VH-VL binders against Adapter SH3BGRL (SH3BGRL). Designs and how they scored, part 7

Target 1, 113 residues: Adapter SH3BGRL (SH3BGRL), of Homo sapiens (Human) (o75368)
Amino acid sequence: VIRVYIASSSGSTAIKKKQQDVLGFLEANKIGFEEKDIAANEENRKWMRENVPENSRPATGYPLPPQIFNESQYRGDYDAFFEARENNAVYAFLGLTAPPGSKEAEVQAKQQA

## First folded at step 22 (VH-VL)

Design aa1 (from z4 with light chain A98T)
Fold by ESMFold2, look of step 22:
Structure aa1 (fold): chain C 113 residues (1-113), chain A 119 residues (1-119), chain B 111 residues (1-111)
Amino acid sequence: as target 1 above (113 residues)
Amino acid sequence: EVQLVESGAEVKKPGSSVKVSCKASGFTFSRYAIHWVRQAPGQGPEWMGWIFPILGIAKYAPKFQGRVTITADDFAGTVYMELSSLRSEDTAMYYCARDEYWDSGMDVWGKGTTVTVSS
Amino acid sequence: QSVLTQPPSVSAAPGQKVTISCSGSSSNIGNNYVSWYQQLPGTAPKLLIYDNNKRPSGIPDRFSGSKSGTSATLGITGLQTGDEANYYCGTWDTSLSTGVVFGGGTKLTVL
């Protein structure tokens, strides 16, 4: 299952928008996911501290939400998600098979031709 | 250079409140945990609470819950700590301190500011 | 009555080694990261060790940290007179009320 780490009480408009953009996309496409709140839940906050790969962390400071995992496998942050969406590669980014008949499935079929 | 600067020393009467500011410079303070720690004369540090502005978290030590409020002003780059119902036991040096994570270690400290509570 | 227990003082001669212990419980040292602070007279605390055993930039490698079970240890080798200070351990405590707890401090005398 897709797990999206978010801060429900973030005071940052930019963070709130990014989180909603990711969650809204998943909902609209009927992709199953779990929200993992790092503001209200200390264990989620510690887990994210320990599981975002070193080469995906900022030079200093806590990695900013949203952070996206498939189970325990790190998939990326908002910028990676945004890039995947712009390239019709969101299912691949999430480690999922694109639904038959979707735009992403068409793009994958053309790239293999 | 990365630094934290607390507001100037204050002398207060019992029963009043004090609000200490902590100005951050050289880093984006909202992306870090900011702790408030006090130290009475001859004693060790005592944690009062923390704020992590970008995550929207503020939490207080049980001893101070109900008397302390920690807030942040992102535009001013400043964290505030307000302690109410002051008592003589609140006489101490008050520090703000930065932590990259809430649980890692306080790597940048202000010089501290004295709050003296006397009648 | 600090949650974390440290010896009130230690002493050793210049050039020697000293260790400072910090004892706690599973809700703090046992399951959380330990930090160590040096406080010279009249100054703010200074971080020596974070995440149990890591040194910030500018802290010489003669300062070391370790953790075993619910106890942590600060080691200082090659003692210098400038090391004379109070030393505090600190850690996150996850019991009923979560937050940072500090040890009562250890005064190091270099003689």
Scores: ipSAE 0.623, ipTM 0.860, lowest interface PAE 1.6, mean pLDDT 90
Fold by ESMFold2, fold request of step 23:
Structure aa1 (fold): chain C 113 residues (1-113), chain A 119 residues (1-119), chain B 111 residues (1-111)
Amino acid sequence: as target 1 above (113 residues)
Amino acid sequence: EVQLVESGAEVKKPGSSVKVSCKASGFTFSRYAIHWVRQAPGQGPEWMGWIFPILGIAKYAPKFQGRVTITADDFAGTVYMELSSLRSEDTAMYYCARDEYWDSGMDVWGKGTTVTVSS
Amino acid sequence: QSVLTQPPSVSAAPGQKVTISCSGSSSNIGNNYVSWYQQLPGTAPKLLIYDNNKRPSGIPDRFSGSKSGTSATLGITGLQTGDEANYYCGTWDTSLSTGVVFGGGTKLTVL
C-alpha cells in the first residue's frame, strides 16, 4: 500500500497544496493509500525522519511533506511525483503497474513499439 | 550568519506575564524546530516547549501547560514565548534554541535574556 | 532531581581522558537520540554531540559520544584547561509527557 506522510496542521499554503495534489491524484485514480500524519503523531514523524534516504534529504533540516512510500520503500517527494505525473510515469514512480487504457500504459506501449 | 537573538531583559511583578521574542537570521526559521529552555540561577537547563512553524506544531512541557504559549510570525522571522501568572521561581535566564529536527540536539542558541520576578 | 542522572563532578589532569555518564530509561535514552552540551561560565550551552555520536562542525574529535542500553557517555580526550565547564546530556522522552529532558549536569574540573 502507498503511504503518504503529511502534516495535517501545516500553516504553509504551498505544503497544503502539494499534499492535496498527491492525495487527490491517488483518490481520483482509485489508488489505495494510507495518510500518515507527522504533525500529531510522533511515531510517524520519527519514522519519516529515519526512513527518507540521506541523499533525498535537504542539506539541513527535516525533509518537508509530502513524502511518498510504497509500504516501507521510499518513492520520493512532491517534486519527484510532479515530474512523474508530467511524464505520464506516476504508476512506475509509485512501483505499481499502470492500468490498461491509462495514458501511462499508452505512452509505454508507444515507446516500446 | 546563523543567529538567534532574544529580546531584552524584563523585570516583572508576580501574577503578570512576560512575552520574550526570538529573532532568527541567516536561516529560514520556519523549517526548523525552535525550543525554549530556561535556566534558574545555579540550576541546569529546563525545557519549556517547542514550535516547528512550517509543520504547524507547538507543544509544551507539562509543568508549563496552561501558562506558556509559543507562537511564530513568519513575516517578522520571530518566535515568541509568553509565560503567564509569573511567580518568583520563574526568575531565570530564558533561551531560544534551534534544532534541525526536534530530537537531534540544539545546535544554535541565543545568548539568553533574564526575566526577574520581584517579590 | 533530574530524569537523567549524571555524576555531579569529575576531574582529571591536562592531557588525560575523562568520561561523563548519563543514565536514563527506555522512554528516553533507550529509544531516543542523545545530545551533549558544554556550558562555560557565563555563557549559553553549546552543542558538542547530537544524534548519540555525531559532532557538529567545529567540534574536535577529542569529544565523542556513545550509548548502550539506557546509558550514554561523553568522552573527552587530550583534556585542556579550557574544557573546565558544566556538561549536560539531553534527550527526547516519550513517557507520560513528550519532550526534551536534561541531566542535572556534571562539573568537569581540570587539575
Scores: ipSAE 0.665, ipTM 0.873, lowest interface PAE 1.4, mean pLDDT 91
Fold by ESMFold2, fold request of step 23:
Structure aa1 (fold): chain C 113 residues (1-113), chain A 119 residues (1-119), chain B 111 residues (1-111)
Amino acid sequence: as target 1 above (113 residues)
Amino acid sequence: EVQLVESGAEVKKPGSSVKVSCKASGFTFSRYAIHWVRQAPGQGPEWMGWIFPILGIAKYAPKFQGRVTITADDFAGTVYMELSSLRSEDTAMYYCARDEYWDSGMDVWGKGTTVTVSS
Amino acid sequence: QSVLTQPPSVSAAPGQKVTISCSGSSSNIGNNYVSWYQQLPGTAPKLLIYDNNKRPSGIPDRFSGSKSGTSATLGITGLQTGDEANYYCGTWDTSLSTGVVFGGGTKLTVL
């Protein structure tokens, strides 16, 4: 299961839009996921602190949401998601198999020809 | 240079309130936890509460719940701590301190400001 | 009565090694990160150790931290007269409405 760490109480318009973009994409493509709120839930906040890889953290400070995991495996932040989406590689980015007939499956087939 | 600067010392009467400001420079304070800690003469530090502005979180130690309010003003680059219903036991040095996380350690401290409560 | 227990004082000669203990519980030291602070007379506390055993930039490696179970230890080697100060441990505590707790402090005397 895909897990998306978010801050429900964030005052940042940019963060709220990024969170909505990720969650909306997953919903529209019927990809199962769980929201993990770090603002109201201390255990989620601690878990995200401990599980975002060091080389994916800012130079200083807490990594900003959204942060995307497949179960406990880190997949990336919003910028990595956006890049994967633009390259028709979101299923690979999430560690999932692209559905037959999708643009991603079509691109994969052409690259293997 | 990363620094925190508290407002000047205060002398207050019992029953009044005090609002101490903490001006941040050299970093984007809203992306960090800011703690408030006080230290009475001859005693160790005592945690009062914290704020993490960009996440929209503020929380207070149970001892101070109902008397303390911690807020931030992003435009002014400043965190505030207001302590109400002052008593003589509130006489202490008050510090603001930065934490890269809420639970890692306070890596930048202000110089502190004295609040004295007396008649 | 501090939630975290430290010895009230320790002493050693210049050049020697000293350790300062900090005892807590599973709701604080056991499951959370420990930090250590040095406070020279008339000054604000200064972070020596964060995340149990990491040093901020500018802190010499003769200061070290460790944690085992519900106890943490600050180690100081090569003692200097300038190390004479109060030392505090701190950690997050989930049993007290999720906040920071400090030890009562340890006065280090360099004789």
Scores: ipSAE 0.572, ipTM 0.832, lowest interface PAE 1.7, mean pLDDT 90
Fold by OpenDDE, fold request of step 23:
Structure aa1 (fold): chain C 113 residues (1-113), chain A 119 residues (1-119), chain B 111 residues (1-111)
Amino acid sequence: as target 1 above (113 residues)
Amino acid sequence: EVQLVESGAEVKKPGSSVKVSCKASGFTFSRYAIHWVRQAPGQGPEWMGWIFPILGIAKYAPKFQGRVTITADDFAGTVYMELSSLRSEDTAMYYCARDEYWDSGMDVWGKGTTVTVSS
Amino acid sequence: QSVLTQPPSVSAAPGQKVTISCSGSSSNIGNNYVSWYQQLPGTAPKLLIYDNNKRPSGIPDRFSGSKSGTSATLGITGLQTGDEANYYCGTWDTSLSTGVVFGGGTKLTVL
C-alpha cells in the first residue's frame, strides 16, 4: 500500500497544497493509500527520518512532507511526484502497475513493442 | 554566518510573564526544530520545549506544561518563548537552539537571555 | 536528579585520553540518538557529537562518541587545556515525559 507521510498541522500553505495534490491524485485514481501523520505521531516522524534515503534528503534540515513510500520502499518527495505526474509515469513512480487503458499503460506498451 | 539572535536580558517580578525571542540569522528555521533550554546558575541545562514551525509542532516539558508557550513567526523568522507565573526559581539563562530534526542534536545556540525574577 | 547520569568530574593530563559516561534507560538512550555538548565557562553549550557518534563540521576527530545499550560514552583523545569544560549528554526520551533530557554534566579538568 502507498504510504504518504504528511504533516496535518503544517502552517505552510505550500506544504498543505503539496500534500493535498498527492492525496487528491491518489483518491481520484482510486489508488489505495495510507496517511502517516508526522505531526500527530512521533513514531511516524521518526520512521520517515530514518527511512528517507540519505541521497534523497535535503542537504540540511528535515525532509519535508509529503514523502511517498510504497510499503517500506521510498518512492520520492513532492517534486518527484510532480515530475512523474507531468510525464504520465505516476504508477511507475509509485511502483505500481499502470491500469489498462491508461496513458501510462499505452506508452509502456509502445515501448515494449 | 548561521546564528540565533536572542532578545535582551529581562528583569521581572514574581507572578509576571516574560517573552524571549529567538531570530534566525543566516538560515531559515523552516527546516529545523527550535528548542528552548534554560540553565540556572551553577546548574546544568534544562529542556523546556521545542517547536517545529513548518510542521506546526510544539511540545513542552511536563514541568512547564501550562506555563510555557512556544510560538513562531515565519515571516519574521523568529521563535518566541513565553513563561508565565514567574517565580524566583525561574531565574536562569534561557537559550534557544536549532536542531536539524528534533533529536539530532542542537548544533546552533543563541547566546542566551538572562531572566532574573526578583521582588 | 537528572534523567541521564554522568560522573560529576573527570581529570587527566594533557595529551591523554578521557572518557565520560552517560547512563540512561531504554526509553531514552536505549531507543534514541545521543548528543554531547561542551560548555565553556560563560558560554552556551556547543554540540560535539550527534546521532551517537557523528561529529559536526569543525569538531576535531579527537572527540568521539559511542552508544551501547542504555549507555553512551564521550571520548576525548589528545587532551588539551582548552578542553577543560563541562560536558553534557543529551537524548530524546519517549516515555511519559517525551522530550529532550540531559545528563547532570561532567566537569573535565586538565591537570
Scores: ipSAE 0.864, ipTM 0.940, lowest interface PAE 0.5, mean pLDDT 96
Fold by OpenDDE, fold request of step 23:
Parts: sequence; C-alpha cells; structure tokens
Structure aa1 (fold): chain C 113 residues (1-113), chain A 119 residues (1-119), chain B 111 residues (1-111)
Amino acid sequence: as target 1 above (113 residues)
Amino acid sequence: EVQLVESGAEVKKPGSSVKVSCKASGFTFSRYAIHWVRQAPGQGPEWMGWIFPILGIAKYAPKFQGRVTITADDFAGTVYMELSSLRSEDTAMYYCARDEYWDSGMDVWGKGTTVTVSS
Amino acid sequence: QSVLTQPPSVSAAPGQKVTISCSGSSSNIGNNYVSWYQQLPGTAPKLLIYDNNKRPSGIPDRFSGSKSGTSATLGITGLQTGDEANYYCGTWDTSLSTGVVFGGGTKLTVL
C-alpha cells in the first residue's frame, strides 16, 4: 500500500497544493493509499524522520510533506513525484506495475521493442 | 550569521500578560521548529512548548496548558510566546531555541528575554 | 523533581576525564534521542551533543555522548578550566507529559 505522509494543519498553500496533487492522482487512478498525518500524529512524524533516507533529506531542516512510501520503502518527495508524472513513469516511481492499456505501459512496451 | 533575536526585557504586574517575540535571522525559518524554554534564577531550564510553523504544529507543556500561546508569523520569520495570568513564579529568563526537527537538539538559542513579575 | 536525573555535581583536575550520567525511563531516554547542553554563567545553554552521540560543528571531540537503555552519559576528556559550567541532559518524552524534558543539571567544577 502506498503511504503518503502529509501535514493536515499546514498553512502553506504550496504544501497544501502538493499534497492535494499527490492524493488526487492516487484517487483518480484508483491506486490504494493511506494518509499518514504528521501534524496530528507524533509517531508518524518520528517514523518519517527515521525512514526518509539520509541522501534524500534536505541539507537542513525537516523533510517537508508530501513524502511518499510504498510500504516501508521510500519512493520520494513531491518533486520526485512531479518528475515521474511528467515522464509518464508514476507507477514505476511508486514501485507498482503499470496497468495494461495505460499510457505508461504503452511507453514501456515501446522502449522494450 | 544564524541567530534568534528576542524582544527586550519585560516588567509585569501579577495577573497581566506578556508576549515575547523571537525573530529568525540567517536561516530558512520554515525548515525549523522553535522551542520556548524558560529558566528561573538559580534553576535549570524548563520547557514550555514548541511550534513548527510551516506544518502548523504547536504543543505546550501540561504545566502551561491554557496559559501559554505560541504563534508564528511566517512573513516576518518571527515566533511569539504569550503567557497570561502572570505570577511571581513566572519571573525568569525566557529563551527561544531552534530545532531542526522537534527532538534533534536545540542548536541555536536566543539571548533570552528577562520577564520580571512583581507587584 | 526533574524527569531526568543527574548528579548535582562532579569535579576533576585539569586533563582528567569526567562523566555525567542522565537517567530516565522508557518513555523518554529509552525511546528518544538525548541531547546535552553546556551553560556557562550568564549565557544561554549551548548544544554539545545531539541524537545521543553526535557533535554539532565547533564542538571538540573531547565531548562525547552515549546512550544505553534508559540512561545517557556525557563524557569530557582532557578537562579544561573553561569546561567549568552547568550541564543538562534533555530528551523527548512520549508519556502523558509529551514534550521536551530536562535533567536537573550537573555542576562541573575543575579543581
């Protein structure tokens, strides 16, 4: 299951939009996901801190939401998600198999041919 | 230079309120949490609460719950701590301190704001 | 009275090693990162150790931290006169009093 770590209480318009973009995408594509609120749940904050890879953390400060995991495997932040989406590689980004007939599946098929 | 600049000393009457400000300088305000810690004369530090402005998180020590309010102005890069119903026991040095997370250690401290409560 | 317990005072001669203990419980030191602070007279506390055993930039390797179970230890080698100060341990507590908790402090005297 895809886990999206978000801050429900964030007052940042940018963060809110990024969170909505990720969640909206998952919902629209009927990809199962869980929201993990780091604002409302201390354990979620701690888990995210400990499980975002060191090389993926910002130079300083706390990794900002949304942060995306597949189960316990870190997949990336919003920028990584955005890039994957722009390249029609979101399923790969998420560690999922692209559904047959999807644009991503078609692209993969062409690349393998 | 990375620093936290606190407001000036305060002298207050019992029952009144005090609001101390803490302005961040030299670093990205939105990436950090700010703690408030006070220290009475001859005593050790006492944690009051913290705020992570960009995430919209603020928590208070039970001792001060209902009497303390911590807020932030993201545009000004400033955190505020308001303590109401002041009493003589609230006389102390009040520090704001930066934390990269919430439990990673307070690596930057303000110089402190002296609050004196006396009749 | 403090949630974390420290010895009130320690002393040693210059050049020697001292250790300062900090004892807590499973809800604080047992499950959370420990920090250590040095406070010189008339100054704000200064971070010495974070995340149990890490030193911020500018802190000499004479200062070390360790954690085991529900206790933490600050080590100071090559003691210098300038090390005379109060030292506080701190950590997060996940009990009903969720937040930062500090030790009562240890006064280090350099003989």
Scores: ipSAE 0.863, ipTM 0.940, lowest interface PAE 0.5, mean pLDDT 96

Design aa1 (from z4 with light chain A98T)
Fold by OpenDDE, look of step 22:
Structure aa1 (fold): chain C 113 residues (1-113), chain A 119 residues (1-119), chain B 111 residues (1-111)
Amino acid sequence: as target 1 above (113 residues)
Amino acid sequence: EVQLVESGAEVKKPGSSVKVSCKASGFTFSRYAIHWVRQAPGQGPEWMGWIFPILGIAKYAPKFQGRVTITADDFAGTVYMELSSLRSEDTAMYYCARDEYWDSGMDVWGKGTTVTVSS
Amino acid sequence: QSVLTQPPSVSAAPGQKVTISCSGSSSNIGNNYVSWYQQLPGTAPKLLIYDNNKRPSGIPDRFSGSKSGTSATLGITGLQTGDEANYYCGTWDTSLSTGVVFGGGTKLTVL
């Protein structure tokens, strides 16, 4: 299951938009996901701190939501998601198999041909 | 230079309120939590609460719950601590301190704001 | 009474090693990261150790931290006169009253 770590109480328009973009994409594509609110739950905050890889953390400060995991495996932040989306590689980004008939599956098929 | 600049000393009457400001400079304000810690003369530090502005999180020590309010102005990069119903026991040095997370240690401190409560 | 317990004072001669203990419970030190602070007279506290045993930039390796169970220890080797100060441990408490808790402090005197 895809886990998206979010801050529900964030007053940042930018963060809200980024969270919505990720969640909206998952919903639209019927990809199962679980929201983990780091604002409402301290254990979620702690887990995110400990499980975002060091080389994926900002030079200083707390990693900002959304942060995306596949189970316990870190997949990336919003920028990584955005890049994957622009390249039609979101399923690969998420560690999922692209469904048949999807644009991503078509691209993969062409590359293998 | 990374620093926290606090507002000036305050002298208050019992029953009044005080609002201390803490302005961040030299770092990205939005990626840090800010703690408020006070220290009465001859005593150790006492945690009052913290705020993570960009995430919209603020928590207070039970001792101060209902009497303290911590707020932030993201645009000004400033955190505020307001303490109401002041009493003589509130006389102390009040510090703001930066934390990269919320439990990773306070690595940057303001110089402190002295608040004196006397009749 | 402080949630975390420290000895009120320790002393040693220059060049010696001292240790400062910090005792807590499962809800604080047992489950959370410990930090140590040095406070010189008339100054704000200064972070010495974070995440149990990590040193911020600029802190010499004479300072060390360790954690075991519900207790933490600050070690100072090669004691210098400038180390004379108050030292405080701090950690997060995950009890019903979630927040930072500090020790009562230890006054270090360099003989």
Scores: ipSAE 0.847, ipTM 0.935, lowest interface PAE 0.5, mean pLDDT 95

